# VHH binders against Probable carboxypeptidase X1 (CPXM1): the designs that were tried, part 23

Target 1, 162 residues: Probable carboxypeptidase X1 (CPXM1), of Homo sapiens (Human) (q96sm3r113to274)
Amino acid sequence: TGCPPLGLESLRVSDSRLEASSSQSFGLGPHRGRLNIQSGLEDGDLYDGAWCAEEQDADPWFQVDAGHPTRFSGVITQGRNSVWRYDWVTSYKVQFSNDSRTWWGSRNHSSGMDAVFPANSDPETPVLNLLPEPQVARFIRLLPQTWLQGGAPCLRAEILAC
Key: E = the ipSAE of ESMFold2; O = the ipSAE of OpenDDE; V2 = 0.75 times the mean of E and O plus 0.25 times the DockQ between their complexes.

## First folded at step 21 (VHH; framework vhh_enristomig)

Design j5 (from j1 with T28K; at its last look DockQ between E and O 0.83; V2 from the best seeds 0.68)
Fold by OpenDDE, look of step 21:
Structure j5 (fold): chain B 162 residues (1-162), chain A 119 residues (1-119)
Amino acid sequence: as target 1 above (162 residues)
Amino acid sequence: EVQLLESGGGEVQPGGSLRLSCAASGFKFSHYAISWYRQAPGKQREWVSRIYTGGRTNYAESVKGRFTISRDNAKNTLYLQMSSLRAEDTAVYYCARHDYPRGYDFDYWGQGTLVTVKP
């Protein structure tokens, strides 16, 4: 049996607990990085359907504050829901922290190196990755490593924790 | 290199029809919203029509019911079918790729194709 979602999709995790290294706009901010969130349909809608890092951001990250030490077990990612443009992350790393200052990575058991997780290949299909080993921490970051060529590092996500 | 190339412009009589094409290359065409714009002599550029990701369309009031925007993603081509053409439709027509979050901003434009409607 797997762990339940932390609550990004359900909005149990408040917007104030979501942060990012950068955002292309408020409407593409970390508060829009929630699994299955939908873009606006009208031309003047402010909000789009993903978090997207700025193009000049060399080390983009999406952060979730669990509010207390939490055992993270997995990540679900999704691409950008948008009437303007499709983007998605194709791979990412995961980091953990207890103080948002010192970070450690999810490591691969076989290599001992930071694990690189495969992500999405289309805007809507959710992709689940279980962590090689569950980690207890307060903060979790998703660090996009690759994304759609010519596109931007955009994602929606859910975190699994128990 | 991203490119947009309009074609199909020409001279037509009022009430006539014309189909414009915009050939796209250098990017994943189907992943972008794209618009037609036009600029008449001595006037500012104006928005004509837009087709979003997923195929939804929108039109300026001045062309609604007369123009139809469409796309063939397999051919990386945007179209503008114009009917019931009027003298005031005379303009250079441009296709432009949207760059959201600057939804009404554009990172690439074509060179344009001239449409002249006159008796």
Scores: ipSAE 0.791, ipTM 0.899, lowest interface PAE 0.4, mean pLDDT 95
Fold by ESMFold2, look of step 21:
Structure j5 (fold): chain B 162 residues (1-162), chain A 119 residues (1-119)
Amino acid sequence: as target 1 above (162 residues)
Amino acid sequence: EVQLLESGGGEVQPGGSLRLSCAASGFKFSHYAISWYRQAPGKQREWVSRIYTGGRTNYAESVKGRFTISRDNAKNTLYLQMSSLRAEDTAVYYCARHDYPRGYDFDYWGQGTLVTVKP
């Protein structure tokens, strides 16, 4: 409730602040992992509408550098927008860092275990997950845990932060 | 294993009609753009038609208005309805699955079905 978008969708967060563990191609890189980004519609367009990790990536992650300590409160995800191929993440975990080197997870408060967030079930419908407890950090990672059988971890995202 | 099996080819007179089918298995058919290609004897393979995710279609100029691509995602089947057939339509017809980011190239190819338009 109440925290505004950090600015992935609006481009307030520049491409240089987005990183990922891997990408299937430059046209599916982290700079494409912005909520509501759209694929090209014509043959010959190089850029599709999501970040997609390589299928062999055993530990996929998508990372946002807020540039300064930031109170993260929520995440919105979509699947892959594409005229060529649909894919989406079905669950993910969230991690935080102040130095991009050491990371701590968003925890399920009642169990003490890392929280697993239900993600998407179609290419376009946004899914909001509020963090169990807001976290103050500079960096946030989304770590896909499950995705479509026979597919790849693909997402678009927005981060809610105060 | 990804499989694409074309059928429905045969011999027809000029002006005739045929309906080709491509049965797909081993992948989530509804999640991919699928195309028809053809190759006439001694010629290069050429694109004929494509149906994208979400159902939008596109056609080569030489077949526009005469051929109709469609898909039935519940049956994992791609179709090509051909009408007003001409001699230049004689070819082996293939269906293909495209994977982005391999550009616009297909990565899986059927065995083909022969269409012969009699002189």
Scores: ipSAE 0.471, ipTM 0.791, lowest interface PAE 1.7, mean pLDDT 90
ESMFold2 (binder alone), look of step 21: mean pLDDT 83; pTM 0.837

## First folded at step 22 (VHH; framework vhh_enristomig)

Design k1 (from j3 with Y104F; at its last look DockQ between E and O 0.62; V2 from the best seeds 0.00; counts 0 for: pae E 2.8 > 2)
Fold by OpenDDE, look of step 22:
Structure k1 (fold): chain B 162 residues (1-162), chain A 119 residues (1-119)
Amino acid sequence: as target 1 above (162 residues)
Amino acid sequence: EVQLLESGGGEVQPGGSLRLSCAASGFTFSHYAISWYRQAPGKQREWVSRIYTGGRTKYAESVKGRFTISRDNAKNTLYLQMSSLRAEDTAVYYCARHDYPRGFDFDYWGQGTLVTVKP
C-alpha cells in the first residue's frame, strides 16, 4: 500500500515547515496551502483558502520541510477555496532536497526529463499523483508550471510520505 | 481586456420595478465575486449587493427585500432586479469585479447606468 499523508491537512506539519517563493498576502501564504483548508466566508476575513504565489513570480514554488529524511511517494493537490475568486494549478513539477540548497527533480523514467504532473481543473476536487519513483529527502517542493488562465498559481496540497 | 458594461437604467415611478444588467467580458465571469454599487447625486458611492462565487448573495440593509442580485454565467451577465423603487434609490449604478487577491477591494468598474425614481 501507499504512504500515509505527511500531515498538511491534519496540521501535524507545523506552519513553520511550510515555505513558498512568494505569496500574494499573509492570508494566502504557504500556511494556507493545506489540503481541504477552508477560506473565510465573511467579508474582511484575513485567511483565504490556498497558497497563492504572486502573479509576477516567474518561478513559483511551495515547499514542505519534513524535518528529517523522508520517503516521499505522492502528492495531492487542490485548488483555491474562496468565495471571491477561483484559482488552481493545472500542472506542476516536484523537486527534492536534503539541505534546501541543492535540488533534484522527479523525473520520468522513460524520458529522463522532469516529470510534469497534471493537477486540478476545479477548486475542490483533490488530484492524486504518485511519483514515478519514491524519493528520500528532507524537503519537497511543488513547482506550478501552468495554472488557470488569467489567474495565479494557487493550491492546497497534501504530501504522501513514509 | 476586462470590461464591465451596465445597462437597463432609466426613469421609473416610485413603487416601480427595473432590471439592470452588467455585461462582462475579458475574463471568466463565473470565477469571480461581483458587486453592485450606486452613487446618488452629491453623495458617496455605496455598496448595494454582492454575489459570491458559488452564488451566495449579500445585500445592503437599505435594499433588502426589494433588490435581487443574480448572474447568468452562460451569458456573462450580472443582474440587479429592483422592485418597490423609492426616490432615494435614484443613483448611477455600477458593477464592480472584486479584486484579486483581496476580495474587499475592486479592480474593475463599469461606467454606470442612471436610475431615476420620480413621480
Scores: ipSAE 0.848, ipTM 0.919, lowest interface PAE 0.4, mean pLDDT 95
Fold by ESMFold2, look of step 22:
Structure k1 (fold): chain B 162 residues (1-162), chain A 119 residues (1-119)
Amino acid sequence: as target 1 above (162 residues)
Amino acid sequence: EVQLLESGGGEVQPGGSLRLSCAASGFTFSHYAISWYRQAPGKQREWVSRIYTGGRTKYAESVKGRFTISRDNAKNTLYLQMSSLRAEDTAVYYCARHDYPRGFDFDYWGQGTLVTVKP
């Protein structure tokens, strides 16, 4: 039962299919935004423990290219894996596209507005959000809306699709 | 506006003890790893101890068993309890906040507090 992981955690989705609006550094790039990824203890500056947008990024997004039309059903997020600094997203929106240019949002049926999903409150506990309605698209974006006060939008993710 | 202010330095006899404090303001103290460093006259600044966000601690080999780092997140204060002090421990002691875990790429440093261990 339920939709399986698309493959961010397992590396079935290659690094080349992950993009982001910005990154604080290479070691906090979208290729690190995979569920359960851990920062390297010796080389954490190259292999840090999440995707983190720049602090000044006014419109942060993390994007996954499924490579073909895919029915997206849910999102799992974690905060940043780091002994050096706490960072996590506390809420996000989700958008979809077939061409990476024209986007539509996951909508809250009862309000008619874009759905806002509660995200994380600590570095490691995964939080599952099922989409109100599954969407068929090639691309999915997570758009952080709020994050830990005094920090940056950082996340690790898995996408559920069937 | 990030500020780090060290205090508690002074003169002690060999074998004595001191407790250093680092008062932090202008950021969420509990969200960062914090370190102590020291610089003796004519030497490069060297790492002494670190406390991570989860409370884990690490020490330079030269101070293991003699120094204890701790933090009070409610008071935004870092501590260094120094015991069995030796002449080689004479230095200016600094606290530092890390955003990056390497070298001199720390964001913020305190002004330092002098510890003098009498010969």
Scores: ipSAE 0.286, ipTM 0.704, lowest interface PAE 2.8, mean pLDDT 89
ESMFold2 (binder alone), look of step 22: mean pLDDT 83; pTM 0.834

Design k2 (from j3 with G103S; at its last look DockQ between E and O 0.68; V2 from the best seeds 0.00; counts 0 for: pae E 2.1 > 2)
Fold by ESMFold2, look of step 22:
Structure k2 (fold): chain B 162 residues (1-162), chain A 119 residues (1-119)
Amino acid sequence: as target 1 above (162 residues)
Amino acid sequence: EVQLLESGGGEVQPGGSLRLSCAASGFTFSHYAISWYRQAPGKQREWVSRIYTGGRTKYAESVKGRFTISRDNAKNTLYLQMSSLRAEDTAVYYCARHDYPRSYDFDYWGQGTLVTVKP
């Protein structure tokens, strides 16, 4: 019933098409925000297993450029894969754009307000959210709203598109 | 406000045992990897043992088979059981919370507890 993955996990979507509002480090940048990406197990590895915004980022977002108009239908998220610390987003909103300048949100049909999607409660379990209405756009943003208390907004994601 | 408070240090004879504790407050203890480090006079601080978020443990070669790290998440406490102590184990022992891999700049440290093993 669902649309296929756009290709964050599979690397069909290249790193250059992923952007974020901020990152705690290069090893926690948007290129690490891909579903099922894993941290390095060696203490010397610089890469961990998620995108993480800076703790002081008041308006965190993670953005995917599909490269062309695309019908987005859903989002899958995971928390941070890490041996060092737990972090995960617990809710997010979704926005769309055709030019990365003007954005519109996914709306809750019953209230007419921006939909807020429940996200993760552990590091690894994927959580699927189907959009209330599929949207045709080039860009999609995930905007963390709440996350693990005392932590930072961290996620891995896949986008479903037909 | 993150706080780490070590205790349980003291003086022992060679071959003796001690159990160190590290009481944590101001953060969700179970969500972080925590380590023991030590610093002997005239030496750089060195890593002793670590327990990761998933419960896996790791030890420096110099203490393998003699020291055991553990944590009690209900009590927000890290432990180091030390056995078969040697004079070279004399040091101030610290617990540390790791925020990021491979950087001391973002880690939190306790004040330390002194362990003295008589020669």
Scores: ipSAE 0.384, ipTM 0.745, lowest interface PAE 2.1, mean pLDDT 90
Fold by OpenDDE, look of step 22:
Structure k2 (fold): chain B 162 residues (1-162), chain A 119 residues (1-119)
Amino acid sequence: as target 1 above (162 residues)
Amino acid sequence: EVQLLESGGGEVQPGGSLRLSCAASGFTFSHYAISWYRQAPGKQREWVSRIYTGGRTKYAESVKGRFTISRDNAKNTLYLQMSSLRAEDTAVYYCARHDYPRSYDFDYWGQGTLVTVKP
């Protein structure tokens, strides 16, 4: 079958290994981009239920550091869990790196172009995408390409890796 | 363009009932928490009630048990059913959209609708 989860949901991957291009707030930071993470229910709760890039971020990305060379095989995404506002990514690209400086994309075998993965259509339903070809790298980025109209690129995620 | 338009205000006797409506447009209504606020003459604006995504509701202590907030997402309309109205409920009532965390309070509200409770 497939590879197991890397550990975003289980918290095996520490917060320090999660980064992002931008965040709307601390409570919507990359450390909140974990699959099935729950938002606060009370007014004033610090933590919300996803990573959300700034709406003005022209090139948003969510990054996971596996800590060592790892074979990535798939990605699971969700939308924003929130009592305040629904948001979700509708498509994204995936990039890999060994040094967080040089990046290469997951490419479609038929076109040779960077693959665009369909993502979510509601806040809660997890959507699994397998990579066309597993990639060995230390870092993996999710790059939202489209998201809910009038909204922000928000997601929760899990990475599949062997 | 985001728009909120309140209606349903009027004059009512103490103990009476009134239902306010707020017609929303220019955004996906069902994806936002939204509140009612009110402002009495010479007083500061005060929060009245909120309905969150998913339908959870919250009320100010002064209106609990008397007011009911609801929404019809298919009609893009927010409601405030008011009962057992009191003189102190006299105010201009506003509906306001929440855009947390960009705006914890609210980012849009309507022109308001006047509710007057008097004998």
Scores: ipSAE 0.833, ipTM 0.911, lowest interface PAE 0.4, mean pLDDT 95
ESMFold2 (binder alone), look of step 22: mean pLDDT 82; pTM 0.833

Design k3 (from j3 with H98Y; at its last look DockQ between E and O 0.69; V2 from the best seeds 0.00; counts 0 for: pae E 2.5 > 2)
Fold by ESMFold2, look of step 22:
Structure k3 (fold): chain B 162 residues (1-162), chain A 119 residues (1-119)
Amino acid sequence: as target 1 above (162 residues)
Amino acid sequence: EVQLLESGGGEVQPGGSLRLSCAASGFTFSHYAISWYRQAPGKQREWVSRIYTGGRTKYAESVKGRFTISRDNAKNTLYLQMSSLRAEDTAVYYCARYDYPRGYDFDYWGQGTLVTVKP
């Protein structure tokens, strides 16, 4: 009844299609922002289970290049999978682009202003948000607006697209 | 300001027991993995035990079966129950907040508490 996953979880979308405004480390880079990705369990493992922006990043974003014009219909997010630290985004906005330079936002039907989507309240429970209006574009950005107090903007995601 | 304050050290006979405490403040204690380390005179600091956010625990082989790490998130306190103490356990014991994989080595440290196991 909805559009299928674009393929962040399944790796159909390759790491080279993922970009972010910043990352706390390589092991928390955009390539880790895939739904259901898991942290390593060993203390020496530098890979954790999320993308995390730097704490000082004033305008964090996570970007997916679909590779071609694509009808985006929804977003699924999770918090950070980690034994080390709790982190999750609690709300975000969504933007679209055809060229990765000029962006427009997903709008609230009633106000005409940028929609703000409720996100996560724990590390693992997926939260689905359908876009108010599906958008045809090549690029989609998630822009964290709020996150766990005392933490950092961290997420895992899947994109629904036709 | 992040603060970690160890207590509960002292002198004990071989085979005896002590319980160390670490009072935490200045951060959300329940959101972090927390560890115990120790440093014997003239030696490098070594890892002893860790408790993760979900409550899973891990121990250095030298203390496994004798030491128990625990936490009380409501009191912002980390504990180390030490039993069957040996002379080689004599050291200053530290609690530390671990912020890996943020890329920090040993993010924050307390002043330590001295444990002396009498010969």
Scores: ipSAE 0.334, ipTM 0.700, lowest interface PAE 2.5, mean pLDDT 89
Fold by OpenDDE, look of step 22:
Structure k3 (fold): chain B 162 residues (1-162), chain A 119 residues (1-119)
Amino acid sequence: as target 1 above (162 residues)
Amino acid sequence: EVQLLESGGGEVQPGGSLRLSCAASGFTFSHYAISWYRQAPGKQREWVSRIYTGGRTKYAESVKGRFTISRDNAKNTLYLQMSSLRAEDTAVYYCARYDYPRGYDFDYWGQGTLVTVKP
């Protein structure tokens, strides 16, 4: 079978290991990009149910630091859990790095181009994508390419790694 | 362009009923929480009711049991069914869309519709 989850959902991966290009608010920060994380239900709740990049962010990304070289094999994405607004990413790219400075993409074997992974079509259904080829790296980024029309690039995620 | 347009206001006697509508356009209506507010003469605008994504509803204490908020996503329309109306319900009623995640900032408001409750 496949690799186990890295630990975004289980909180094994600490908040300090999650970063993003931008966030709409603290409550929509990268620390909220965890699979099956739940938003607040009451008005004024600080924490919402996803990471959401700013709408003006032209190149949004969500980053996970595995802490050490890790073989990434897949990604699970989910939309925004929220009673206020539905948002979800519909496609994304994946990049890897060992130093958070130089990045390489997950490429499609047939085209040689960066693979574009289909993501979500509703807020709650997890969508699994296996990487065409597992990659060994310390850092992994999800780069939303398309999202709900009129919405924002928001996601929850889990990373599969061995 | 996001637009909200309230209608259905008018004059009604105490104890009467009235249904307000808010026609939404320019966005995916069903993907947003949306609220009713009202502003009485000389008073501050106050929250009346809200319907969240998924259909959960919430009401101000002053209108509980008398008002019912609902939505028709196919028609992109928000409703406020008002019953047992009182003089203190007299106000301009607004619909407002939530866009800020914390639920206290509203990006869009309608022009309002006047409800007058008097004998």
Scores: ipSAE 0.781, ipTM 0.875, lowest interface PAE 0.5, mean pLDDT 94
ESMFold2 (binder alone), look of step 22: mean pLDDT 82; pTM 0.833

Design k4 (from j3 with F106Y; at its last look DockQ between E and O 0.74; V2 from the best seeds 0.69)
Fold by OpenDDE, look of step 22:
Parts: structure tokens; sequence; C-alpha cells
Structure k4 (fold): chain B 162 residues (1-162), chain A 119 residues (1-119)
């Protein structure tokens, strides 16, 4: 059987364990990068429906601290839930770390290169990717590589771990 | 390049109807909330109506029941169907694409189209 969700959707993972390279606003911060999180529907709502990196961020990343060494097995991604604009990541890489300083990538077994995972093509449909090989680490990063043309790298996510 | 071009303005009698169009280009039209604004002579620009992603609509109280905002995503065109027009509806009407999270400001505006309601 597969690994269960780490707890981004369920809020088992606290906001303090979520970080990002940049954010367009507080309402689009890493704490909003949770699977199936909902945007506000009214004008003036503080919170939107995804983490979104700044458009000028050349190397965006979304980070989850598992709090302890954890075997990561997969990632679920989703686009931005918003009544204002649609954005989503179309591909990403995954990195792992034990100290948030030294990172290694999820690599493709055939090529030995960092694996590039296909992501979303609409705002709402979750897309599951299993890692080619489960990795034991404390930290995991999603690194958007491509996203909606003219848009921003925005995502909601869940991490699978056991 | 993002562009918005309003059209359809003109002179109409009170109680009449008029449909405005806003032709959009340079971005994926269906992926953005977009609004109509208007500015009457000597007055500040005011919000009129908005259509969100997914098609939800919102109206200023002054135009509720009389104006209808809609969009044709295949044509990249925003519409404002105006009915039961009043003298106080006289204004230059603008369409604007919302660029959240930059507050409630809009990055792109059209040049506007003049609507004049008079006997």
Amino acid sequence: as target 1 above (162 residues)
Amino acid sequence: EVQLLESGGGEVQPGGSLRLSCAASGFTFSHYAISWYRQAPGKQREWVSRIYTGGRTKYAESVKGRFTISRDNAKNTLYLQMSSLRAEDTAVYYCARHDYPRGYDYDYWGQGTLVTVKP
C-alpha cells in the first residue's frame, strides 16, 4: 500500500513547517500551499488559494519540514484556487535535505538526472506523482520548473510519507 | 502585450439600452477577473461590475437589475448590457483586468468608451 499524506491538507503539519523562496503576498504564502485549501470568495479576503512565488523569483521553491527524518514517497499538486486569476505549475523537481542546507534531488533511474515531474493543467485537479525512489529526509522541496504561460508558479500540495 | 479596447458607446435616450464590448488580447482572458468602471464628468471613477473566474458576477447597487456583465471567452470579449438607462449613467466606461494580489488596483485599462444618456 502507498504512504499516507503527511498532513498539509489536514493541517497536521503546522504553518511554521512550511516555507518558500518567495511569496506574492501573505495570502499567497507557503501556509496556503495546502491541498484543497480554498480561496476567499469575497472582495477583501486576505487569503487566496495557493502558494505563489513572486514572478521575478528565478528559482522558486516550496518547502515542507517533516520535523524528523521521514520517508517521502510521493507528491500531490494542485493549482491555484482563486476567483481572481488562475495559475498552476506544469512541472517541478523535488529535493530533499536533512539540515535545510545541503540538498539532493530525486533522480530518474534511467538518466541519472534530476527527475522532472509533470504537474497540473487546470486549477483544481490533483495530480499525483510517486517518487522514483522513496527518500528519507527531514525536508522536502518542490521546485517549480514550468507553469502556466503568462502566469506565476502557484501550487497547492500534499506530501506522501511513511 | 496586454490590451483592452472598449467599444459600443454612444448616445441613447433615457430608458434605452446599449451594449458595450471590451476586446481583450495579450493574455488568457478566461483566467482573469475583469471589471467595468465608469467616470462621469466632474466625478471620480467608480466601479460598476465585475465577473470573476468561473463566471460569478457582482454589481454596484446603482446598476443592479439594469446592467448585466458577461464574457465570451472564445472571443476574448467582455460585455456590459445596459438597460433602463438614466441620465446619471452618462460616463466614460472602462474595462480593467484585475491583477490580484496587487490589491484592488488594475494593471491594465482600456481607453474607455463614452455613453451619453439624454433626451
Scores: ipSAE 0.845, ipTM 0.910, lowest interface PAE 0.4, mean pLDDT 95
Fold by ESMFold2, look of step 22:
Structure k4 (fold): chain B 162 residues (1-162), chain A 119 residues (1-119)
Amino acid sequence: as target 1 above (162 residues)
Amino acid sequence: EVQLLESGGGEVQPGGSLRLSCAASGFTFSHYAISWYRQAPGKQREWVSRIYTGGRTKYAESVKGRFTISRDNAKNTLYLQMSSLRAEDTAVYYCARHDYPRGYDYDYWGQGTLVTVKP
């Protein structure tokens, strides 16, 4: 309950350590899924302000490679920063891996099932979710479960880790 | 099933006013920026005005001060209030929904409504 940011917002985590299941375009790729990233300032800019999965992606995920075993403790999310279109994730699950091949989920102690975290309800307000138990792993995935009706899974994120 | 249907065009004298409407269906209207464009006979289509998701507006210089864009999200309708109309405003007016930055293959256009400003 106090781990610092891993560095998505600050760019300490390089673009090469961000991956996603799909992206609507290069200008909405995983490199745009950084907390507080902003859309372009004029109509001709190639970048908007979020990662957005394709609408038809049946299993959307956003992945961060911490580069080494890391104690993950929480996640902060925002919706899409855009003058063009509203989109945001409203709930997600979290998974971890040491090798990017075998994954395990964050668990909800009371139900015994994978935890589902409430996410965003507007484009900008950050929402913090602490993991029920911190997890030591190299990789973390956010897996959108629900999002704004009629839209697509879009988010910006920061990871809390020690 | 995205549909945009313009209406409110017609003939008007110089200095007159018209209000155009664009009825939207098949998508969540309030979640998108929407624009007006126009195309005069024999000319390229040109941008006229835009209203963004947050309500900020932008105008082409040629219409600034004379045209007002607005939207009613409860009615899924975009408006263009035109005043002080001139002969050069004669055109077919279109509304458009963009999916920037994905490109024009993701844009949707209405069929247009004709505005004629008589000499």
Scores: ipSAE 0.502, ipTM 0.800, lowest interface PAE 1.7, mean pLDDT 91
ESMFold2 (binder alone), look of step 22: mean pLDDT 83; pTM 0.843

Design k5 (from j3 with D99E; at its last look DockQ between E and O 0.76; V2 from the best seeds 0.69)
Fold by OpenDDE, look of step 22:
Structure k5 (fold): chain B 162 residues (1-162), chain A 119 residues (1-119)
Amino acid sequence: as target 1 above (162 residues)
Amino acid sequence: EVQLLESGGGEVQPGGSLRLSCAASGFTFSHYAISWYRQAPGKQREWVSRIYTGGRTKYAESVKGRFTISRDNAKNTLYLQMSSLRAEDTAVYYCARHEYPRGYDFDYWGQGTLVTVKP
């Protein structure tokens, strides 16, 4: 059987365990990168429906701290839920770390290169990717590689771990 | 390059109707909320109407029941159907693309189109 969700959607993973390379605003911060999180519907609502890196961020990443060594097995991604603007990541890489300083990538067994995972093509449909090989680490990063043309790297996510 | 180009303005009598258009280019039109604004002579610019992603609409109280905002995503065009026009509707009308859910936060504006309501 597959691994259960780590708890981004369920809020089992606290906001303090979510970090990112950049954010367009507080309302689009890493704490909004939770699967199925909903955007505000009213004008002036603080929170939007995804994490979004700054458009000028050349190397965006979204980080989850599992709090302890954890076997990561998969990632679910989703686009930006918003009544203001649609954005989504179309591909990403995954990295792992035990100290948030030294990182290694999820690699494709056939090529030995960092695996590039296909992501979303609309704002709402969750896309599951299993890692080629489960990895034991404390930290996991999603690194958007491509995203909606003219848009920003925005995503909601859940991590599978056991 | 993002561009917004308003058209359809003109002179109309009170009680008349007019349809404004806003031609959008340089971005995926259907992925953005867009608003109409207007600025009357000697007055501040005011919000008129908005259409969100997904098609939900919102109107200022002063135009509710008289104005209808719509969009044709295939044509990358925003519309404002105005009916029962009043003298106080006289203004330059602008379309604006929203970036963030703040009423004053816009990425781009058009040049505007003048609507004059007079006998």
Scores: ipSAE 0.833, ipTM 0.904, lowest interface PAE 0.4, mean pLDDT 94
Fold by ESMFold2, look of step 22:
Structure k5 (fold): chain B 162 residues (1-162), chain A 119 residues (1-119)
Amino acid sequence: as target 1 above (162 residues)
Amino acid sequence: EVQLLESGGGEVQPGGSLRLSCAASGFTFSHYAISWYRQAPGKQREWVSRIYTGGRTKYAESVKGRFTISRDNAKNTLYLQMSSLRAEDTAVYYCARHEYPRGYDFDYWGQGTLVTVKP
């Protein structure tokens, strides 16, 4: 709260600045991981309404390059928008980097361990998580930890940043 | 383990009606689009009708106006109400679960139920 959206939903952040560990298909790639993006309605459309990692990806992550040092303050997530199949992440961790090689986590101040954020329980309801402390970095990763039983790690996101 | 079990097939006269059922288990039924397909002897399997996660329906032109697809998410059951049946509707009918329409579309099929429309 206080910092505005970085611009995943609005397309201010271009597709080239979104990356992921894996994708089930081109139509479920990181460029689809934008808050409120919608699936195609026609049977032949390739694009659905989320980023989804491969089902067997043991270490899924979704990454945003802000392009410059940026103060990250929060994350908003949704599940997968789809006429075909519902999926969603139920918890995630957050990491930051300046070079996309070395990463540090958002920490739970009381335990000193990486914070685990509760995520979604349905396809559409957005869930806001404020970081315990804002972090200045160029890159932010969301790392799904748990997701819908029998499903895959799928999300749409917006990042709050100054 | 995903399972789909069709029932309700049988012999019927031209112009008659049947209601097919597909009982689903081993997955959260309401989270998936589900379709009916059919395969006549010597023919390739063809799509008949679909119901999407939000309840929207779609029909092949050959059955539009004669068949109605529906689902009961509380009972994990898909239905196909068939009316004005013709000899050309004779086929084994299958229900199928969709993952996605192209590329990564994993169809799980039932065993099928035979519909025979007598000459």
Scores: ipSAE 0.513, ipTM 0.804, lowest interface PAE 1.6, mean pLDDT 90
ESMFold2 (binder alone), look of step 22: mean pLDDT 82; pTM 0.837

